# Designs tried in a protein design chat: VHH binders against q9p7j3. Part 17

Target 1, 174 residues: q9p7j3
Amino acid sequence: MILPLFPETQVHVFVYENVSNCAAIHEQLISQNPIYDYAFLDAATILYKKQVYSAIIRALEDRRDEQMKTKTIHSEVILSLSPKTEISSAFRQFSMTKKSKNIVVVKIDSKLTEEEEFERLDKLVEGNRVEFSDEELQKLIDFKVLKKNYKLDPSTLENPLASILSSIALRGYS

## First folded at step 16 (VHH)

Design eb6
Fold by ESMFold2, fold request of step 18:
Structure eb6 (fold): chain B 174 residues (1-174), chain A 120 residues (1-120)
Amino acid sequence: as target 1 above (174 residues)
Amino acid sequence: QVQLQESGGGLVQPGGSLRLSCAASGFTFDDHAMSWVRQAPGKGLEVVSDIAWSGGRTYYADSVKGRFTISRDNAKNTLYLQMNSLKPEDTAVYYCARHSKYGIHDRDLRGPGTQVTVSS
Protein backbone atom coordinates (compact mmCIF):
# COMPACT_ATOMS: atom_id res chain seq x y z
CA MET B 1 0.00 0.00 0.00
CA ILE B 2 0.96 3.62 -0.70
CA LEU B 3 0.27 6.17 2.07
CA PRO B 4 -0.90 9.55 0.70
CA LEU B 5 1.65 11.62 2.65
CA PHE B 6 4.49 9.29 1.62
CA PRO B 7 3.78 8.44 -2.04
CA GLU B 8 7.24 7.01 -2.74
CA THR B 9 7.04 4.52 0.16
CA GLN B 10 5.52 1.09 -0.37
CA VAL B 11 4.23 -0.62 2.76
CA HIS B 12 2.98 -4.16 3.28
CA VAL B 13 1.32 -5.55 6.40
CA PHE B 14 0.78 -9.26 7.04
CA VAL B 15 -0.97 -11.11 9.83
CA TYR B 16 -0.13 -14.64 10.90
CA GLU B 17 -1.96 -16.80 13.39
CA ASN B 18 -0.76 -19.95 15.13
CA VAL B 19 2.90 -19.17 14.59
CA SER B 20 5.09 -22.02 15.81
CA ASN B 21 8.56 -20.52 15.32
CA CYS B 22 8.53 -17.15 17.09
CA ALA B 23 11.54 -18.25 19.16
CA ALA B 24 13.56 -18.87 15.98
CA ILE B 25 12.50 -15.56 14.45
CA HIS B 26 13.40 -13.82 17.72
CA GLU B 27 16.90 -15.31 17.60
CA GLN B 28 17.39 -14.12 14.01
CA LEU B 29 16.36 -10.59 15.00
CA ILE B 30 18.78 -10.58 17.95
CA SER B 31 21.51 -11.84 15.59
CA GLN B 32 20.72 -8.87 13.31
CA ASN B 33 20.05 -11.03 10.26
CA PRO B 34 19.06 -8.47 7.60
CA ILE B 35 16.71 -10.95 5.90
CA TYR B 36 14.48 -10.47 8.98
CA ASP B 37 14.35 -6.67 8.69
CA TYR B 38 10.60 -6.31 9.30
CA ALA B 39 8.65 -5.01 12.26
CA PHE B 40 7.45 -8.13 14.09
CA LEU B 41 4.56 -7.17 16.38
CA ASP B 42 2.64 -9.30 18.84
CA ALA B 43 -0.91 -9.43 17.47
CA ALA B 44 -2.21 -9.57 21.04
CA THR B 45 -1.46 -5.82 21.15
CA ILE B 46 -3.11 -4.78 17.85
CA LEU B 47 -6.86 -4.26 17.54
CA TYR B 48 -7.17 -2.01 14.48
CA LYS B 49 -5.59 -1.54 11.07
CA LYS B 50 -5.53 2.20 11.84
CA GLN B 51 -3.42 1.51 14.94
CA VAL B 52 -0.70 0.02 12.73
CA TYR B 53 -0.99 2.65 10.00
CA SER B 54 -0.84 5.48 12.55
CA ALA B 55 2.40 4.05 13.96
CA ILE B 56 3.82 3.70 10.45
CA ILE B 57 2.95 7.33 9.67
CA ARG B 58 4.59 8.52 12.90
CA ALA B 59 7.73 6.53 12.13
CA LEU B 60 7.86 7.94 8.58
CA GLU B 61 7.35 11.49 9.89
CA ASP B 62 10.21 10.97 12.33
CA ARG B 63 12.44 9.69 9.52
CA ARG B 64 11.51 12.63 7.28
CA ASP B 65 12.30 15.05 10.12
CA GLU B 66 15.57 13.25 11.06
CA GLN B 67 14.15 12.53 14.51
CA MET B 68 14.28 8.73 14.60
CA LYS B 69 15.30 7.32 17.98
CA THR B 70 16.02 3.84 16.67
CA LYS B 71 18.21 2.89 13.75
CA THR B 72 15.72 1.18 11.41
CA ILE B 73 12.32 2.32 10.19
CA HIS B 74 10.88 -1.01 11.38
CA SER B 75 12.09 -0.61 14.96
CA GLU B 76 10.79 2.95 14.83
CA VAL B 77 7.31 1.61 13.95
CA ILE B 78 7.44 -0.51 17.10
CA LEU B 79 8.43 2.54 19.17
CA SER B 80 5.66 4.59 17.54
CA LEU B 81 2.91 2.25 18.71
CA SER B 82 3.67 3.26 22.30
CA PRO B 83 2.10 6.30 23.99
CA LYS B 84 5.52 6.92 25.58
CA THR B 85 8.87 7.82 24.03
CA GLU B 86 10.72 5.38 26.29
CA ILE B 87 12.25 2.66 24.12
CA SER B 88 12.40 -0.30 26.50
CA SER B 89 8.69 -0.24 27.35
CA ALA B 90 7.70 0.12 23.70
CA PHE B 91 9.73 -2.91 22.60
CA ARG B 92 8.57 -4.93 25.62
CA GLN B 93 4.90 -4.10 25.14
CA PHE B 94 4.50 -4.36 21.35
CA SER B 95 7.24 -6.56 19.87
CA MET B 96 6.81 -10.22 19.15
CA THR B 97 8.31 -12.38 21.92
CA LYS B 98 9.55 -15.96 21.88
CA LYS B 99 6.16 -16.94 23.35
CA SER B 100 3.96 -15.03 20.90
CA LYS B 101 1.33 -17.07 19.03
CA ASN B 102 0.03 -14.53 16.54
CA ILE B 103 1.96 -11.72 14.85
CA VAL B 104 1.55 -8.66 12.68
CA VAL B 105 4.48 -8.09 10.33
CA VAL B 106 5.22 -4.74 8.68
CA LYS B 107 7.54 -4.09 5.75
CA ILE B 108 8.33 -0.50 4.84
CA ASP B 109 10.24 0.59 1.72
CA SER B 110 9.35 -2.64 -0.06
CA LYS B 111 10.43 -2.88 -3.68
CA LEU B 112 8.15 -5.90 -4.14
CA THR B 113 4.45 -6.46 -4.74
CA GLU B 114 2.44 -7.67 -1.78
CA GLU B 115 2.46 -11.25 -3.08
CA GLU B 116 6.21 -11.18 -3.76
CA GLU B 117 6.88 -9.88 -0.26
CA PHE B 118 4.53 -12.53 1.14
CA GLU B 119 6.49 -15.26 -0.64
CA ARG B 120 9.69 -14.07 1.06
CA LEU B 121 8.08 -13.68 4.46
CA ASP B 122 6.31 -17.03 4.28
CA LYS B 123 9.70 -18.76 4.10
CA LEU B 124 10.55 -17.16 7.47
CA VAL B 125 7.26 -17.56 9.40
CA GLU B 126 5.73 -20.94 10.26
CA GLY B 127 2.08 -20.01 10.70
CA ASN B 128 -1.21 -19.34 8.91
CA ARG B 129 -1.57 -16.05 7.03
CA VAL B 130 -4.90 -14.28 7.59
CA GLU B 131 -6.23 -11.05 6.15
CA PHE B 132 -4.99 -7.76 7.60
CA SER B 133 -8.45 -6.57 8.66
CA ASP B 134 -10.15 -5.30 11.78
CA GLU B 135 -12.25 -8.50 11.74
CA GLU B 136 -9.22 -10.79 11.89
CA LEU B 137 -7.31 -8.55 14.32
CA GLN B 138 -10.22 -8.60 16.76
CA LYS B 139 -9.95 -12.41 16.91
CA LEU B 140 -6.30 -12.17 17.98
CA ILE B 141 -6.27 -9.21 20.39
CA ASP B 142 -5.83 -9.58 24.13
CA PHE B 143 -8.02 -6.80 25.57
CA LYS B 144 -6.31 -7.01 28.97
CA VAL B 145 -2.99 -6.29 27.24
CA LEU B 146 -4.52 -3.52 25.11
CA LYS B 147 -6.00 -1.85 28.21
CA LYS B 148 -2.65 -2.01 30.00
CA ASN B 149 -0.57 -0.75 27.07
CA TYR B 150 -2.75 2.28 26.42
CA LYS B 151 -4.06 2.80 29.98
CA LEU B 152 -7.64 2.62 28.76
CA ASP B 153 -10.54 3.39 31.06
CA PRO B 154 -12.96 0.44 31.27
CA SER B 155 -15.75 2.51 29.68
CA THR B 156 -13.65 3.17 26.54
CA LEU B 157 -12.80 -0.50 25.92
CA GLU B 158 -15.90 -0.94 23.75
CA ASN B 159 -14.85 2.01 21.56
CA PRO B 160 -11.15 2.50 22.17
CA LEU B 161 -10.01 3.60 18.68
CA ALA B 162 -9.96 7.35 19.27
CA SER B 163 -8.16 6.95 22.60
CA ILE B 164 -5.52 4.70 21.05
CA LEU B 165 -4.95 6.95 18.04
CA SER B 166 -4.73 10.02 20.29
CA SER B 167 -2.12 8.26 22.41
CA ILE B 168 -0.04 7.54 19.31
CA ALA B 169 -0.48 11.07 17.95
CA LEU B 170 0.37 12.77 21.27
CA ARG B 171 3.42 10.63 22.06
CA GLY B 172 6.00 12.79 23.81
CA TYR B 173 3.55 15.59 24.62
CA SER B 174 1.30 14.02 27.23
CA GLN A 1 31.87 -10.64 21.72
CA VAL A 2 29.38 -7.97 22.71
CA GLN A 3 30.41 -6.21 25.93
CA LEU A 4 29.20 -3.31 28.05
CA GLN A 5 31.23 -2.14 31.06
CA GLU A 6 30.01 0.51 33.48
CA SER A 7 32.26 2.61 35.69
CA GLY A 8 32.16 5.75 37.81
CA GLY A 9 29.99 4.61 40.70
CA GLY A 10 30.78 5.18 44.33
CA LEU A 11 29.71 6.71 47.63
CA VAL A 12 28.58 10.32 47.54
CA GLN A 13 26.75 12.70 49.86
CA PRO A 14 23.25 13.97 49.11
CA GLY A 15 23.48 16.92 46.74
CA GLY A 16 26.66 15.58 45.20
CA SER A 17 27.43 14.57 41.64
CA LEU A 18 28.75 11.51 39.83
CA ARG A 19 29.41 10.76 36.19
CA LEU A 20 28.88 7.21 34.98
CA SER A 21 30.54 5.86 31.85
CA CYS A 22 29.75 2.74 29.83
CA ALA A 23 32.37 1.39 27.43
CA ALA A 24 30.92 -0.64 24.58
CA SER A 25 32.73 -3.12 22.34
CA GLY A 26 32.00 -5.99 19.96
CA PHE A 27 29.18 -4.32 18.04
CA THR A 28 28.41 -1.25 15.94
CA PHE A 29 27.66 1.21 18.74
CA ASP A 30 25.78 3.80 16.67
CA ASP A 31 23.34 1.18 15.34
CA HIS A 32 21.74 1.10 18.79
CA ALA A 33 19.75 3.32 21.06
CA MET A 34 21.04 3.04 24.62
CA SER A 35 19.63 3.29 28.13
CA TRP A 36 20.62 3.61 31.74
CA VAL A 37 18.54 1.41 34.02
CA ARG A 38 18.82 1.10 37.77
CA GLN A 39 17.83 -1.31 40.48
CA ALA A 40 17.40 0.02 43.99
CA PRO A 41 17.73 -2.45 46.90
CA GLY A 42 14.73 -4.77 46.95
CA LYS A 43 13.13 -3.20 43.89
CA GLY A 44 12.74 -3.99 40.22
CA LEU A 45 14.51 -2.37 37.30
CA GLU A 46 13.65 1.24 36.46
CA VAL A 47 14.57 2.87 33.17
CA VAL A 48 16.34 6.09 34.15
CA SER A 49 17.01 7.51 30.70
CA ASP A 50 17.44 6.54 27.10
CA ILE A 51 19.07 8.17 24.09
CA ALA A 52 18.68 7.85 20.33
CA TRP A 53 21.33 6.06 18.25
CA SER A 54 22.47 9.51 17.03
CA GLY A 55 22.45 11.17 20.45
CA GLY A 56 19.70 13.54 19.34
CA ARG A 57 16.60 12.55 21.28
CA THR A 58 16.39 11.51 24.93
CA TYR A 59 13.98 10.27 27.54
CA TYR A 60 14.20 10.83 31.30
CA ALA A 61 12.18 9.27 34.08
CA ASP A 62 10.27 11.90 36.05
CA SER A 63 12.29 11.00 39.15
CA VAL A 64 15.55 12.21 37.53
CA LYS A 65 14.45 14.85 35.01
CA GLY A 66 16.38 18.07 35.40
CA ARG A 67 19.08 16.38 37.53
CA PHE A 68 20.50 13.72 35.21
CA THR A 69 21.87 14.12 31.68
CA ILE A 70 22.42 11.20 29.30
CA SER A 71 24.91 11.57 26.47
CA ARG A 72 26.94 9.45 24.10
CA ASP A 73 30.17 9.72 22.16
CA ASN A 74 29.82 7.47 19.13
CA ALA A 75 33.46 7.98 18.15
CA LYS A 76 34.55 6.53 21.52
CA ASN A 77 31.78 3.90 21.78
CA THR A 78 30.86 5.34 25.15
CA LEU A 79 27.58 6.16 26.91
CA TYR A 80 27.49 8.62 29.83
CA LEU A 81 25.16 9.59 32.66
CA GLN A 82 25.87 12.85 34.48
CA MET A 83 24.06 12.69 37.82
CA ASN A 84 23.68 15.96 39.71
CA SER A 85 21.80 16.84 42.91
CA LEU A 86 21.88 13.23 44.03
CA LYS A 87 19.34 12.04 46.58
CA PRO A 88 19.29 8.97 48.84
CA GLU A 89 16.52 7.60 46.57
CA ASP A 90 19.06 7.43 43.72
CA THR A 91 20.97 4.67 45.55
CA ALA A 92 21.00 1.72 43.17
CA VAL A 93 23.07 -0.44 40.87
CA TYR A 94 23.16 1.39 37.53
CA TYR A 95 23.27 -0.66 34.34
CA CYS A 96 24.10 0.36 30.80
CA ALA A 97 21.69 -1.29 28.34
CA ARG A 98 21.73 -1.66 24.58
CA HIS A 99 18.47 -1.73 22.63
CA SER A 100 17.96 -4.12 19.73
CA LYS A 101 18.64 -2.72 16.26
CA TYR A 102 15.53 -4.46 14.91
CA GLY A 103 13.26 -3.66 17.86
CA ILE A 104 13.06 -6.99 19.67
CA HIS A 105 12.96 -7.19 23.47
CA ASP A 106 14.03 -9.82 26.06
CA ARG A 107 17.61 -9.96 24.68
CA ASP A 108 18.77 -6.43 25.48
CA LEU A 109 22.37 -6.46 26.59
CA ARG A 110 23.19 -5.03 30.02
CA GLY A 111 26.58 -4.68 31.65
CA PRO A 112 27.43 -5.95 35.15
CA GLY A 113 26.47 -2.58 36.67
CA THR A 114 28.12 0.00 38.92
CA GLN A 115 26.97 0.76 42.46
CA VAL A 116 25.90 4.29 43.35
CA THR A 117 25.33 4.97 47.04
CA VAL A 118 23.98 8.32 48.20
CA SER A 119 24.14 8.67 51.98
CA SER A 120 25.28 10.86 54.70
Scores: ipSAE 0.752, ipTM 0.891, lowest interface PAE 1.0, mean pLDDT 91
Fold by ESMFold2, fold request of step 18:
Structure eb6 (fold): chain B 174 residues (1-174), chain A 120 residues (1-120)
Amino acid sequence: as target 1 above (174 residues)
Amino acid sequence: QVQLQESGGGLVQPGGSLRLSCAASGFTFDDHAMSWVRQAPGKGLEVVSDIAWSGGRTYYADSVKGRFTISRDNAKNTLYLQMNSLKPEDTAVYYCARHSKYGIHDRDLRGPGTQVTVSS
């Protein structure tokens, strides 16, 4: 996918369910293996496609403005999902863990087609690919985690999209 | 050998100042955002402050805003924490911590810590 504000930046997003090797992927990321340079998100934290795209846009804006807090665009996407700028909590709350079952994987600045990128990613992830859609994401979300991560009011929990997107947009104000 | 080594702790009276340093070696320092984390007696870990890989952006816990300043010198592979207007509540072991380059959560690399004691 090509974002209108960033026409030279190709983005791919994949969703996997029932992933059996998150511990192995985690080890490769800790070892800084560049083959694994993707954003690996726990799907239990993602309810909407717009949630992911808003974080991607925010990370790309921070890169454009030379305001990135983290070194890679993929780690910046993880930070950008958080309502706060504090790095440790953002990584803890949104990143894939060794115990994750379902994941969302983001590739930014891809020079590959979606099919080609999938072929590479599928060698790394042992799980079942599903569509990146609000319908599929709703099956994988943990609403208790979502409520805690975004401090959602009971009145907005029925339709939390606007609250989540404003949290992402307002992140970083002192 | 990947290492973080804190220094600059000590005993200081309330209202005093200390500057902590953290020397980093064995890895590419400016690939990583960095934090200061503290543990007060009998309490859990608290993130005091963090700083971008470049030094450009920072975060401060509410308990230290306006009193503490984080900085880094990438040419010297060193992280700093300037602590002013110290209070007894700031008494803790202070740790330097490195964040993951690729954004995965794990037990971040930390140094052995430096003791700060604020007491009359």
Scores: ipSAE 0.745, ipTM 0.891, lowest interface PAE 1.0, mean pLDDT 91
Fold by OpenDDE, fold request of step 18:
Structure eb6 (fold): chain B 174 residues (1-174), chain A 120 residues (1-120)
Amino acid sequence: as target 1 above (174 residues)
Amino acid sequence: QVQLQESGGGLVQPGGSLRLSCAASGFTFDDHAMSWVRQAPGKGLEVVSDIAWSGGRTYYADSVKGRFTISRDNAKNTLYLQMNSLKPEDTAVYYCARHSKYGIHDRDLRGPGTQVTVSS
């Protein structure tokens, strides 16, 4: 996928359910294995495609403006999902954990087609790929976690997307 | 091996200042955003501040805003925390913590800590 504001940056997003090797992936990421240079998100924290894209766009903007807080664009995506600027909070709340079962994987700056990238990623992730759609994400979300991460209340739950996007977009602004 | 070593802690009076340092080794320092966290007796771990890999963007807990300044010297592999206008509630063990390059939450990468005690 090409984002209009970033035509030179190809983005791919994949969703996996019933992933059996998240712990192993986690270890590789901690060990900084470069072939795992993706944003690995816990699907339990993702409700909308636009949530992911909003974070991606924000991360890309940070990079464009040379304001990345984290070293990699992928870690910046994870940070960008958070309504807070605190790094540990963002990583804790949105990153894949060893106990994750369902994940969303983001690749930025891909030189490959979606299918080619999938083939590469599929070697790393032991799970079932599902469509990157709101429908599929809705099946994987933990609303309790979502509510906590974005401090959603009954009023904002009527339209959680707007609240989530505003949180992402206005992060760091008072 | 990855090592973080905090220093600069001590006993100061309220209103005093301390400058903490964290010496990093065993990894590429500027590949990682860094944080200072603290733990007071009987309390949980609290993030004090964090800083971008490049030394640019920073975060401060509300409790320390305007008083603490986080910085880093990537050439020296050192993280700093300038603490001014110290308060008794700042008393804690302060830890230097490394964030994952790839954005994964890592609980374990911090130094042994340095004790900061603010008391009259």
Scores: ipSAE 0.916, ipTM 0.950, lowest interface PAE 0.4, mean pLDDT 95
Fold by ESMFold2, fold request of step 18:
Structure eb6 (fold): chain B 174 residues (1-174), chain A 120 residues (1-120)
Amino acid sequence: as target 1 above (174 residues)
Amino acid sequence: QVQLQESGGGLVQPGGSLRLSCAASGFTFDDHAMSWVRQAPGKGLEVVSDIAWSGGRTYYADSVKGRFTISRDNAKNTLYLQMNSLKPEDTAVYYCARHSKYGIHDRDLRGPGTQVTVSS
């Protein structure tokens, strides 16, 4: 997909359920294997497509403005999901862990079509690809995790989108 | 061999200052954002401060904001923490920590720590 404000930046987002090899992927990321240069997110933390797109846009704005805290655009997406700028908590709260079962995977600056990127990613992830849609994401979310990560009031959980997007948009201004 | 080594801790009176250093070796230092974390006796770990790979942007815990300054010298592969106006509550082991280049939580790369004791 092409975001209007960043017309030369190709972005792909994939969702996998029932992933069996998150521990192996985690080891590759620790080892800094460049083949794994994606943002690997725990799907338990993602309820909306707009949540992911807002974090991508924020990371791209930070790159444009030379304000990135982290070295790669993919790690910056993970940071940008957090309402705070503190790096350790953002990675802990939103990144895939060895115990994750469902993941959202983001590729920014892809030189490949979506189908080509999927073919490459599918060699790395042992799981079932599902559509990147609000319908599929709501099946994978953990609402207790979502509430904790964004400090949502229980009544807000019926329509939390505005609160979540505000948290992402206002990151660093509090 | 990947290493982080803290130094500069010690015993200091309330209101005093210390400067901590962390020497990094065996990896590309400026690929990584860095943090100082501390553990007071009987307490969990607290992130004191972090700093962008470039040295540009920083974060400070509310408990240290205005008193502590994080910095880095990428040419010397060194991270620093200037601690001013020290309080007894700052007594802890201070650890230098490296954040993952690719954005996963990794607690394997942390130095052995340096003890800071603030006591009158």
Scores: ipSAE 0.723, ipTM 0.880, lowest interface PAE 1.1, mean pLDDT 91
Fold by OpenDDE, look of step 16:
Structure eb6 (fold): chain B 174 residues (1-174), chain A 120 residues (1-120)
Amino acid sequence: as target 1 above (174 residues)
Amino acid sequence: QVQLQESGGGLVQPGGSLRLSCAASGFTFDDHAMSWVRQAPGKGLEVVSDIAWSGGRTYYADSVKGRFTISRDNAKNTLYLQMNSLKPEDTAVYYCARHSKYGIHDRDLRGPGTQVTVSS
């Protein structure tokens, strides 16, 4: 897909459930295998499509402004999901772990169609692809983790999306 | 082989200053954001500060804001921590840590650490 504010940047987002090889993927990322240059997110931490898109936009804005904290746009997406500016906390809270079963995968600056990118990624991820939708994400979310990551309380739980988006958008401004 | 080596620690009086250095080798230094973390006796690991791969953006824990300054020299593959107005509660082993290039949290590499002791 193309984001209106970044028409030159193609973005693809995929969701996988019941992934059996997260540990193997994790090792490849540690080894900095460039074939795995994606943002691998734990689906347990993602509730909305807009949450992912907001993080992507923040990362792209940081890149545009030459203010990226991390080296790659994909790691910046992971950082951008966090309400905190501290790097370790962001990676710990949102990145795929060796124990993850469900993941959200983001590709930025893709030169391929969505289908072509899927075929490429499908060789790396051993799991079942599901639709990138709020409905499917809602099935995979861990609300305890979500509440912790964004410090949600009973008042903000009435509209979690607003709170999450505010946290992402205003990171570093308060 | 990836290596990190901290130096510059020591014993100082309250109000004193130290400058820590971290020498990095075995990897592309400017591919990674870096952090200083510390561990006091009987306490868990605490992030003190982090710095962007380019040295542009920084983070400081509230406990060290205004006193500590993180910086890096990518040409020398070195990370620094200037510590001013040191307090007894700053006493800890200080580690430099490398963040993963692709945003993984499970294996942040750290050096063996350098001891900082602040005491009268």
Scores: ipSAE 0.904, ipTM 0.943, lowest interface PAE 0.4, mean pLDDT 95
Fold by OpenDDE, look of step 17:
Structure eb6 (fold): chain B 174 residues (1-174), chain A 120 residues (1-120)
Amino acid sequence: as target 1 above (174 residues)
Amino acid sequence: QVQLQESGGGLVQPGGSLRLSCAASGFTFDDHAMSWVRQAPGKGLEVVSDIAWSGGRTYYADSVKGRFTISRDNAKNTLYLQMNSLKPEDTAVYYCARHSKYGIHDRDLRGPGTQVTVSS
């Protein structure tokens, strides 16, 4: 996929359910295995495609402006999902954990087609790929976690997308 | 192996200043954003401040804004925390912590800590 504002940057997003090896993936990420240079998100924290795309765009803007807080574009995507600028909070709230069962995987700056990237990633993730859609994401979301992460209340829950996108966009500008 | 070692803690009177240092080794220092966290008696771990891999963007807890300054020297593999206008409530063990290069939350990557005591 190509983002209009970043035509030279190819982005792929994959969703996996019933992943059995999140603990193993987690260890590879801790050991900084470059083969695992993706953004691994806990699907329990993601409700909308636009949420993911907004974080990606925010991260790409930070890179363009040479204002990345984290070293890799993928870690910056994870940070960009958070309404807070504090790094540990962002990683704790949105990154995959050893206990995760469903994940969203983001690849930025891919030189491969979506199918080729999937073949590579499929060797790393032991789970079932599902469509990257709001419908599928809504099946995997934990609303308690979502409410906590974005401090959603009864008024904002009427249109949670607007609240989430605003939180992402305004981060660091208040 | 990854090593972090804090120093510069001690006893100081209210209104005083301390400068903490953290020496890092066993990894590429500028591949990681860094943070200072603290644990006061009877309380949990609290993030005090963090800093970008390049030393650019920073974060401060509301309780320390305007008083503390985080910085780093990537050439020396060292993280710093300048603490001014210290208060008794700043009394805690202060830890230097490394953030994951790939965005995984990892609490295990911190030093043994240095004690900061603010008392009259």
Scores: ipSAE 0.906, ipTM 0.945, lowest interface PAE 0.4, mean pLDDT 95

Design eb6
Fold by OpenDDE, fold request of step 18:
Structure eb6 (fold): chain B 174 residues (1-174), chain A 120 residues (1-120)
Amino acid sequence: as target 1 above (174 residues)
Amino acid sequence: QVQLQESGGGLVQPGGSLRLSCAASGFTFDDHAMSWVRQAPGKGLEVVSDIAWSGGRTYYADSVKGRFTISRDNAKNTLYLQMNSLKPEDTAVYYCARHSKYGIHDRDLRGPGTQVTVSS
């Protein structure tokens, strides 16, 4: 997929449910295995495609402006999901954990087709791929976690997308 | 092996200043954003400040804004925390923490800590 604001950057997003090896993936990421250079997100924290894309765009903008807080574009995506500028909070709230069951995986700067990238990723993730859609994400979300991460209240829960996108977009400017 | 070692802590009076240092080794220092966290007696870990891998963007907890300054020297593999106008509530063990290069949360990657005590 090509983002309108970044036509030279190819992005792929994958969703996996019932992943059995998140702990193993987590260890590889901690060990900085370069073949795991993806953004691994806990699906329980993701409600919308636009939420993910908004974070990706924010990360790409940070890179463009040479203002990345983290070293990799993928870690910056994780950071960009957070309404807070604090790194630890962002990683804690949105990144895949050893206990995660469902995950969203983002690849930026891919030189491969979506299917080719999937074939590579499928060797790393032991789970079932599902469609990257709002419908599928809605099945995996933990609303308690979502409400906590974005400080949603009953009024903002009527249109959580607007609140989420505002939080991402206005991070550091509120 | 990854190592972090904090130093510079001590006993100071309210209104005093301290400068903490963290020496990093065993990894590529500028591949990682860094943070200072603290733990006061009977309380949990609190993030005090963090800094981008390049030393650019920074974050400060509301409780320390305007008083603390985080910085780093990538050539020396060292993280710093300048603490001014110290208050008794700043008393804690201060830890240097490394953030994951790939964005995974890892609270356990920190040094042994340095004690900061602010008291009259």
Scores: ipSAE 0.916, ipTM 0.951, lowest interface PAE 0.4, mean pLDDT 95
Fold by ESMFold2, look of step 16:
Structure eb6 (fold): chain B 174 residues (1-174), chain A 120 residues (1-120)
Amino acid sequence: as target 1 above (174 residues)
Amino acid sequence: QVQLQESGGGLVQPGGSLRLSCAASGFTFDDHAMSWVRQAPGKGLEVVSDIAWSGGRTYYADSVKGRFTISRDNAKNTLYLQMNSLKPEDTAVYYCARHSKYGIHDRDLRGPGTQVTVSS
């Protein structure tokens, strides 16, 4: 897809459930295999499509402004999901782990169509692809994790979207 | 062989200063954001500061903000922490840590640490 503020940047987002090989994917990411240059997110931390889009937009803004903390746009997306700019907590809280069961995978600057990117990714991920939709994301979220990651109180848990998006948009601003 | 080695720790009186260094080898240093992490006696790990791959943007824990300065020299593959106005509460082992290029959490790459003791 194409984001209005970044019309030359092609983005693809995929969701997989019941992934059996997260440990193998994790090993490839640690080994810095460029074939795996995607953002691999733990779906237990993602409730909304807009949560992912807002992190992508923030990462692209930071790249445009030469303000990236991390070397790749994909690692910057992971950082951008966090309400704070502190890197280790962002990676720990939002990235896929060896024990993850469901993942959201983001590709930015893709030179492939969605179908071509899916075919490539499907060879890397052993799991069931589901639609990238709020409906499917709600089935995969861990609300305890979400509350902790964004420090949501009871007043925001019923409709947390605005609080989450504000955390992403305003981080680093003081 | 990937390696991080801290140096510059020691004993210092309250109000004193120390400069920590971390020498990196065996990997492309400027592909990675870096951090300083500390462990005080009887406590868990605390992220003290981090710094972008380029050296531009930083983070500081509230407990050290205004007193500590992180920096890096990518030409020398070295990370630094200038610690001023040291307090007894800063007593800890300080570790240099590398962050994953692709954004996976990788806590296995830390140096062996350097002891900082702030005491009269």
Scores: ipSAE 0.748, ipTM 0.894, lowest interface PAE 1.0, mean pLDDT 91

